# VHH binders against O-phospho-L-seryl-tRNA:Cys-tRNA synthase 1: the designs that were tried, part 41

Target 1, 364 residues: O-phospho-L-seryl-tRNA:Cys-tRNA synthase 1, of Archaeoglobus fulgidus (o30207)
Amino acid sequence: DFINIDPLQTGGKLTEEARQALLEWGDGYSVCDFCTTGRLDEIKTPPIHDFIHNQLPKFLGCDVARVTNGAREAKFAVMHSLAKKDAWVVMDENCHYSSYVAAERAGLNIALVPKTDYPDYAITPENFAQTIEETKKRGEVVLALITYPDGNYGNLPDVKKIAKVCSEYDVPLLVNGAYAIGRMPVSLKEIGADFIVGSGHKSMAASGPIGVMGMKEEWAEIVLRRSEKYKNKEVELLGCTARGATIITLMASFPHVRERIKRWDEEVEKARRFAAEMEKLGIKQLGDNPHNHDLMFFHAEVLYEISKKAKGGRFFLYRELKSRKIHGIKPGLTRYFKLSTYGLSDEEVDYVLNAFKEIIEKYS
Below, E stands for the ipSAE of ESMFold2; O stands for the ipSAE of OpenDDE; V2 stands for 0.75 times the mean of E and O plus 0.25 times the DockQ between their complexes.

## First folded at step 22 (VHH)

Design a7 (from y6 with R98T; framework vhh_surovatamig_d1; at its last look DockQ between E and O 0.05; V2 from the best seeds 0.00; counts 0 for: pae E 9.8 > 2, placed apart)
Fold by ESMFold2, look of step 22:
Structure a7 (fold): chain B 364 residues (1-364), chain A 119 residues (1-119)
Amino acid sequence: as target 1 above (364 residues)
Amino acid sequence: EVQLVESGGGLVQPGGSLRLSCAASGFTFSSYSMSWVRQAPGKGLEWVATINSDGSETDYVDSVKGRFTISRDNAKKSLYLQMNSLRAEDTAVYYCATDTGSWEGFDYRGQGTLVTVSS
């Protein structure tokens, strides 16, 4: 009965339905026993075709969707399909490392949109516009990427305004929603962007690696281009993607995930309450204020000062939390740490808050 | 520039002893707690011992308690680990570490020193 507050874990806990499906379908490439066309997305039983072509586009608010071997592979597929010699991608400085590495792998030059200073660390539409404008002087900008939210501060940038900026510069926009899709409502159409990606194992209660990719119809011919020799196979997806436990658990969890995003306002209010109580303890929440996501980043000067004198030094916080069966803050962190309240009950939130209070009191 | 340089590692038989040293520069050494951490081949990083800024309090992981002694010399900006009664499971790269509380939580450690306990 550990309470896990690691942002990497809080959106990926399997449902009971997914656990049972894993037991039934966990052997190898089990769904392929029912493939008659050589295309994963055409398998009718189990109902992968309906999931990919009917359920997933509605959920993502897009025209065309696919399943990939993780959000990182979806980002690479988009980047590689748009890549040209000497071309540029513009991406936010709060991006996940896999966005940067995917761009390098695609052979793209990279321009980073700077974040603002402490305490906000925000990606603004204005900085996005400036970076695109400056980068266009250096070469063709074939794609922009925005992380929504970022995995450090949990900031949700003004993605609608960023999409408008990108449209004005005639640059397609990829929204990296790895911490959004499956946790909160997200719609590609409402954002006004061109591509959206999500992480099944991070935020859709699936075993990994698995990702989802959505796009406007106009991009399908480019991103989902077919092999010349193997006419049924989509080049960027290497023909087929998730073919076993990962797709089955994603599908089995999907009804639950579709319902849970409807309660997103409750998760935001819970995170805001957590942050407000931490502020009373002298632990400051950084990033968006008011905060708009379950992932939170804290500046805890009080815990840092304790660490200078406490038995265990910089590891005292980890040891104190572990003794109270709280997991998710890395060993050795005191002054700065991140956590997530997603899916915790009010009782569990109160338990974690009380743990921080008791720890500070013990060393006061 | 913050710099931590570990030394004193080597090959030793079970039951033997080694003394590790860490030379620190580029920060006010006497203001910070210092730790030794280790990484065994193919394993994650494990905390070993910590000493507070003035040396008045020490703490150890249970597996080394009574065998290892952490100490510091603030005048020389040096951290030490005396390792006695060494066991095969003590084989690891040993790092000294500090948390200077940098704005973005940056963690400082050196390149480490290899300790091999083998017959």
Scores: ipSAE 0.006, ipTM 0.416, lowest interface PAE 9.8, mean pLDDT 89
Fold by OpenDDE, look of step 22:
Structure a7 (fold): chain B 364 residues (1-364), chain A 119 residues (1-119)
Amino acid sequence: as target 1 above (364 residues)
Amino acid sequence: EVQLVESGGGLVQPGGSLRLSCAASGFTFSSYSMSWVRQAPGKGLEWVATINSDGSETDYVDSVKGRFTISRDNAKKSLYLQMNSLRAEDTAVYYCATDTGSWEGFDYRGQGTLVTVSS
């Protein structure tokens, strides 16, 4: 009965259908009872084949899709398949740690595109181009990665322009859409990217870990190469990925997910309204302004000052919010924090705003 | 059943040091912020220090800053309070408490351990 404003959870709450599916398919190898060919994507009952080969590609705007054990596995699969000795990947400075670690694991050198300074923290096509150009002087750039949006600020870089830049330098582009796919309309083809990855448990109302991976047809033979010994197994997917509650809940929630992304404009409006009201309280929304995503990052000097004298210190905000049945701000955060308004009703948005107002007044 | 058992209290002279321990059981210790609170004779419950679930963040009441250090060992399900440069005004029963963010501030606390600072 809490209002949840944690960005990690607002898009991942299971639908009723998914919850029912979870009860039925909770055993980790439950789906395997129906696997006759040794390929997850070939299972027809339940309709995993249709999902992976028909529904998901359409949804992602790609040619070929797979499900993975999270977006991080998908990113690694792509990076690893394209990796060469002394090769480089170019990625935005706002990248998720899993993108960076995936590159390290794949043995790639990493060049980061710098973000702009406070308060914008933006990744620009110009800086992207410059980084690619400079990096190419150092070695072969085999991949570029853009986080869309980033998980810190909720900024949405100009991915179409970035894709054009990448194309001009003959560098394939991977879009990390962990906070996009399942929340907002996103299309690999419309962007002009080569790869796109998403998170089922973060943004597609599924049990985790589960992710989605989309690519252009031309990359399938590389990324989805088969084992020499096990001819039916795809090497980068380690032969099999999601095969229990994760894939079933993803599928169960998928009709709902397809519908809710159509209301993205409403979600953006909620976020903007929320940010505007917070500004009136002296709490500044950082990043894109106007903001274009439900994930927002705030700078709250007023709350920071309160924390210096309040009982519980910097933990007072978490306590005050929790007592009001609001979950999502981590204990200890006051000066800077992120939250999401995704899926909240107008009444819930007002409730959360009023909570912040009351808290500030209480300590004034 | 949630259990918190404090230990380490005693009589100490001003300027002395004590280390309090709290043994936790009956809940997922590593998922909770933990606090030390104290109650002096004739006074209400006072917050002393808090540490978040993974130990990455700590905070203190102003009067103990620089003197007290809160720490935790999640593997041992234990909470600690190192108290240095003790003062007479630090005399109180000290309680280990779960900080779950309720209005009351603390959902559970132990029986307490008495700290007496006197010459």
Scores: ipSAE 0.014, ipTM 0.291, lowest interface PAE 7.4, mean pLDDT 92
ESMFold2 (binder alone), look of step 22: mean pLDDT 81; pTM 0.823

Design a8 (from y6 with S102D; framework vhh_surovatamig_d1; at its last look DockQ between E and O 0.79; V2 from the best seeds 0.00; counts 0 for: pae E 10.0 > 2)
Fold by OpenDDE, look of step 22:
Structure a8 (fold): chain B 364 residues (1-364), chain A 119 residues (1-119)
Amino acid sequence: as target 1 above (364 residues)
Amino acid sequence: EVQLVESGGGLVQPGGSLRLSCAASGFTFSSYSMSWVRQAPGKGLEWVATINSDGSETDYVDSVKGRFTISRDNAKKSLYLQMNSLRAEDTAVYYCARDTGDWEGFDYRGQGTLVTVSS
C-alpha cells in the first residue's frame, strides 16, 4: 500500500508475470535441468537462447549480448578482458562505486573525469577529452566509461559526443546504463559505444542479482574468450552466470519492459512536473535542468532547517513520509535526497507532492 | 571550529547506570537538534536518541525506550544521556552528534566514549 519513490526500486519492481515465474523457478538450479550443452545461453527450453541471442541484442542495439550477475559483473568482465599492466581506465566522477571497484580489481589505474560544480554536476565531452588526453601522457588508456545516467543526480551526459571523443582518441567506450536500460530507449549502436551494461534488478523488473551486457561484434572474441581446458566455457563469465529465478524473471518481465520504455517521454514529463512543484516549496532540483530522467536529486534547505528543531531531528522526514505510506527517502536525509517518479500515476505524484507540502506546513 | 567532546563512558555491570556528557563548542548549540549515536563492535553506526533545539521533544530508538533519557543544557552547551538498566547489547562507542541532512550523515561527531556492559 506504500508509494515507492526509491530509485533503486521503482524500475525493478517485479511484474505479475515475473512474480509467477519466481514461484515456479525459485529453486536455484531449476534452469540447470534443461542445460544440455553446459552453456546457459544455449538453453532452448526455457527460451534463454532466443532471449540472449535474438531479443536482447535487438533491445540493446548491439551485436552480441550476455546476461551477468549484475551490471557490476559485466563492467568487470569488460575491464578485466582489456586490462594490461599499468594500463588506465578513464571514467566519470559520477561513476557508481562498483565501476571504480571493478577497475581496481582488474588492476587498472583510474582517472576520473571531473564533474562541474553546483548546481549542475555535469560530465562534459570537453572534460572527458581533456582527461583522456592527460591520462594518455601517463600510460595506455584501454577503456573509457560513462555513467548514463548517473545514480546521484540523474544527469544524462551527451554520450554521443563523448563516444565521438573516445573514438578520436582510439579508446573504446563502455556505457553504464544501469538506470537507463529498461527505463528509457537506449541503443549501443546509436550512441556509438563499444560496450553497454544494464541492471536487471534495478531497471528491468527482474529478481536480482542480474545484469545485461552488450558489445560490438569485434569485441566478442576478447571479452567472451573460452577456457583452454573447458572449451565451451567463457572465462570472463566464470563459465555460467545468472541461472534460476533471476534469468527467468528477467525474461518474464521483458515484454512489459519493452513496452514501458516507449512511454519514456511521459516519465520525463512527470519528473519535470514533480520538480517544478517541489521548487514552489523551496526545494531545488539539482543537475540537468530541464531534467531528462526520472531519477532526481533535490536540495531542500527548508527541510534541513526543520530538522534542526523537529522531533527526531534528521529522521523526521523519513518518519513523516512513512506515516503517509511513502517509501524511498533514506532515513536521516533532509537537506539532500534523491527520488524517482518512475511508474507512478499522476495521482500518486500528486499525493507525494502534497505530502511534502503538508510536512513543510506542519513544521512552519 | 565545531567541537564535540564526549565523556562518562566506562565499564558497568548489567543493570547498572551511566551518564554520558557532551560538551559542544564552535556553533550555536541552542539552534540545533542533537543526537546520540553508537557503534557496537563489528556493527554499523546506530541512532540512539535525539533532542530538539529547545529540549521540548525527544525521540529514541525502540531498544532503549524507557531506559535512556536524552537531555540538554543550552546555557552550558551540553548534551547528556542518562543510561539506566544497561544491557550487554548496549556495549558500544557512543558519539555526540549534531543533526544534519546531508549524504555524509552526521557532519560533526565527537571522538566517542566507550561504554562496556559486562558481568
Scores: ipSAE 0.040, ipTM 0.519, lowest interface PAE 2.7, mean pLDDT 93
Fold by ESMFold2, look of step 22:
Structure a8 (fold): chain B 364 residues (1-364), chain A 119 residues (1-119)
Amino acid sequence: as target 1 above (364 residues)
Amino acid sequence: EVQLVESGGGLVQPGGSLRLSCAASGFTFSSYSMSWVRQAPGKGLEWVATINSDGSETDYVDSVKGRFTISRDNAKKSLYLQMNSLRAEDTAVYYCARDTGDWEGFDYRGQGTLVTVSS
C-alpha cells in the first residue's frame, strides 16, 4: 500500500487498540456518562483520572498535567493565564504559526529569537538570551517559548541551556514538543522548563484535535484557576476539553506510545542513514548536522534542474512518487521539501531511497 | 526586472470560450517551463496547466483536461491558454507563472486577468 513520509502523519497513525476503543467509546459525550464532578479529568470510568493524574505526569516528567483540544489550546491557556497589559512573549523564529497566533489572541507583544543562516537555521541559547535582554528594555517578559523540534527543519535546540537562560532572567519557559512527545523521550523536569505541550494527533497516535499539557506545581493555581460561579470548572480550559474520540484514542494508544519512545535512538539512526544516502544523490539535508530527529528538510538542486525539462514541470516529483505509492511530499515541491522516516521499516526506507535514485536516473 | 502581463479575461456565459495571453519580459522565456494558475474568490491558488520550455510537453489538472489548451510562442515570448466549454467553477483570477521550484508559490508579477463565468 502507500508509504507515508508526511511528518504530520508518521507519529499520528492510530494503533489497533485505539481503533477498537473508538468503536466502543467514540460518541462525542460517551465519556461523560460517568462524570460526577463536572470535570473531564476526574472521570474514573473510563479511567481518564488515572491517565491524567498518574500516567501522564510520569510520562511528561511534570507535576501537573491536563489534556486540551490540541497543543494550540494548551499554548493559549498558558499564555492567557500569564498575560497582562503591554507584556511580551519571547519565542523562537522557527515557531509553529499557532504559537504566534495564540500570543496575539492572548494580547501579548511578540519578540522573535532569530535563527541562524542557511544551512543550519538553528535557534541558539545566545540569541535567546540576547532577545530576552533586549525585550526587557521594552516591557515585561512574562513567558518564553521554544519549539523542540521545529516543524520545518527538525532541529532540536539546546533546550536545557535555553531553560537555564530563561531561569536566570526569571522568565518561565514553555516547551512546544508537538513533534517530540510521543516520538522521543522528553521530560519537563530534566529540561528545567516550566511548561511542556504535546500533540496527540501529530505524535501520540491519537485522533485529533488533542493535546497534552504539563507544568510545575507552582503554576497550577494560575493556569488552572477555577470559576467563581462554577467552582469546579477551570477557566482557561473553558470547563472541559477533549471528549469522545480524541481522549479515548489517546488513552488507548498510550501504552504503545510509552514503549515506542524507548526506540528513539533507532529512529535517529534510521533518519541519519536516509539523509546520508540522499546526499549521495546530490540531495542536501539542511538543519542539524548530524541530524537528531526523524523530520528532515532537503535542498535538492538536481530535482529542480530536472523540473525545467520534465513533463509536468514542478509537479513531476509528486507524480513520480505517487506512481510508486509514496505519499507525503506536497505537490509542486522539487528544490526544497521535508519528510519524516518515523515508524518506517528498513525495507520501506530503502524503497523510498530507491525511488529517488530511479527518478533521477530516468531524467538524466 | 521579470514581468508577466496577463490579458484576455472577461465575462462569459457557461459553455463559452476565452483565450488568455501572457506577455513575458526581463528573462530568457525559452529556458523555463510555464504554467497557468488560478485563484477563485476566497480560495487558494490552483494549478491549471503547464508547458515545458520548448513546448513539446503539456499537462493539465483533471478538471480542465479536454477543455483547456496551453501553448507558447518562444519567439514572441508569449504564453497562451485557450479555454473552451467554460463552467461556473472556472471563475477565477488567472495568473501566468514561471516555474522555479522555489518553496513559495508560482512566480507571477502582475494582477492577473479575471475570468467570470455567469449566466
Scores: ipSAE 0.005, ipTM 0.419, lowest interface PAE 10.0, mean pLDDT 89
ESMFold2 (binder alone), look of step 22: mean pLDDT 83; pTM 0.838

Design a9 (from y6, 16 letters changed; framework vhh_7xy4_2; at its last look DockQ between E and O 0.01; V2 from the best seeds 0.00; counts 0 for: pae O 11.3 > 2, placed apart)
Fold by OpenDDE, look of step 22:
Structure a9 (fold): chain B 364 residues (1-364), chain A 119 residues (1-119)
Amino acid sequence: as target 1 above (364 residues)
Amino acid sequence: QLQLVESGGGLVQPGGSLRLSCAASGFTFSSYSMAWVRQPHGKGLEYIATINSEGSETDYSDSVKGRFTISRDNAKNTLYLQMNSLKPEDTAMYYCARDTGSWEGFDYKGQGTQVTVSS
């Protein structure tokens, strides 16, 4: 009965359909009873084949799609398939740690596109171009990665312009849409990207771990190459991926997910309203302004000052919010924190705002 | 009682055309997404086309894209499948199905109509 404002969880709450599906398909290999060809994407009952080959490509705006064990596996699959000796990947400084680790695992050198300074922390097409250009002097750039939005500030970089930049340098682009796909309208083709990945458990109301991967047709033969010994198995996917509660809950929630992204403007307005009210309390929203995503990052000097004298110190905010049945701010955070208003009702938004107001007043 | 009755199947030569119809009754047809599914002999059921309740959105499997067209007439409670450029691999029992849009797929299908493509 808590209000959850944790960005990691607001888009991943299961639908009722998914919860029911979870009870039925909770066994890890429950889907395997229906696998006759040894390929997950070829299972027709339940309609996994239709989902992966028809529904998901359309949803992602791509030619070829797969489901993976999280966005991180998808990113690694792409990076690994494109990796060469001494090759480089260019990615934004706001990248998720899993992007960085994937590159390391793939044996790629990493160049980071710098973010701008406080308060914007933006990734610009210009800096992206410069980084690519400089990196190319050091070696072959086999991939660029942009986080859309980033999970720190909720910034939405100009991905179309970035895609254009990448194209001009003949570098394929992977869009990490872990906080986009399933929340807002996103299309690989409209962006002009080569790859796009999403998170089912972050943003598509599925039981994790599960991710989605989309690509242009020309990359399928590379990324989805088959084993020499096992001719039906795709090597980068280790022969099989999500095959239990994860895929079923993803599919169960998918109709709802398709519908809710149509209300993205409402979610943006909600976030902006929230930020505006927080500003009145002396808590500043950092990053894009106006903000265009439910994930927001705040600078709260007023709460930081309170933490210096409050009982429990820096943990006072967590305790105060918990006592009010609000979950999502990590313990120990006061000066800086992120939250999401995604999926909250107007009443819940007001409740959370009032909580912050009351907390500040209590310690004033 | 909910009923879906398919018609229009038959024997056709490769490259030929068929138009399937499905008469719906026993439910508010205009409120539901519909689908065509087919089952080749010895194979499982597969989705080949879907259409939303309003008829404004359609989806197709890769195997039939560009050749098949799904449509509906809500005033007549009828679903259609125009099949052009038919191939031997299109040979199957074709079913009209009420589509749930969920992981469950369809919740009801008709008795089916046989389509055979052979020279």
Scores: ipSAE 0.007, ipTM 0.212, lowest interface PAE 11.3, mean pLDDT 93
Fold by ESMFold2, look of step 22:
Structure a9 (fold): chain B 364 residues (1-364), chain A 119 residues (1-119)
Amino acid sequence: as target 1 above (364 residues)
Amino acid sequence: QLQLVESGGGLVQPGGSLRLSCAASGFTFSSYSMAWVRQPHGKGLEYIATINSEGSETDYSDSVKGRFTISRDNAKNTLYLQMNSLKPEDTAMYYCARDTGSWEGFDYKGQGTQVTVSS
């Protein structure tokens, strides 16, 4: 009964099909009852083989796909596979922390592409190119990563131009699409990048941790290399990865997810309407303008000023929203916060907007 | 020239009381909500209590509600925390913090004052 505007949750709500699958297949190794080859991705009942080798590559626009224990495992697998002594990865300053620590774990040196200043906080192709060029003076750049979109501002960088830049420098590009895959149309081939990763529990209506990984065929030998001793086991996946509840819910939700991305333009228009109405209340949307994603970041000076005298101080906004059954803005945030309108009905969007209006009026 | 100087910590037995003070300078103290936060050894910061700029509204974390009282004296630029019924889990470094509305949390720069609750 709560309206959920948490960007972490708006794309991850289980479908009824996934809830039913969880009840039937939720035991840990339940999907392995039908494993005859020692490889999870070859199981045909439930149809994991078809999902991983036919449905996912088509959905991601790639040649080869796998399921992983979260997007962070997929990012590490790519980074670790390409890592060399003293090598560098170039990644955007808006990256998720798991991208950074995956690079550290892979033993890579990290160069951050600077974001622009307030209010945009954008990652530009020009800054990306400059960072690659400068980093190549310091050592070999084995990989670039772009967050598309980032999880703070919801910015969708010009990923096609960034991919072209990376190609011109002979640097493979990993697209972190954790907030894109399962929400909006994304195709690795159309982007022109080398790897793409997504988050099942963040954006594909699945129980977590689960991720999806896609790549060009040329990278499969490297990233999916096999154990010398256990010749059917892929080293980076530690043989088998996500299983049980996570993969089954991902698969059960997939038909719904595949259909919902077709309505992405409606989600963007809904987010833009929300942001425009927030601006009338004195609450400024930061990042891309016009905004191109459901995740929005706001600068709300009016709410901060209220917090200086309201009961509960900086927690007043959380409590006012909670009393109206609105969940998703972290307790203590007033001046800056993020939210997502993904999957909300027009009535729910209007309810949230009216709540902000009422809260501001209450303290005026 | 922001300065926050915490004092009043010490060693106390379970069930005891302490009163912490925070002397503020370098900003208009009466214009800001203020808070107390604490950091148990080897752990992250924990919100304790907040008070609005005029001292008319307060809030407490569930872990201290009913035991701690935040107050301020705007004429003396001083923030206080009265801590009663102290428990071993209250052992931490206590910091005075200014609320600027930053999404990074509270603005604190003091050295803190150690509170240790032990038999």
Scores: ipSAE 0.040, ipTM 0.576, lowest interface PAE 7.1, mean pLDDT 90
ESMFold2 (binder alone), look of step 22: mean pLDDT 86; pTM 0.866

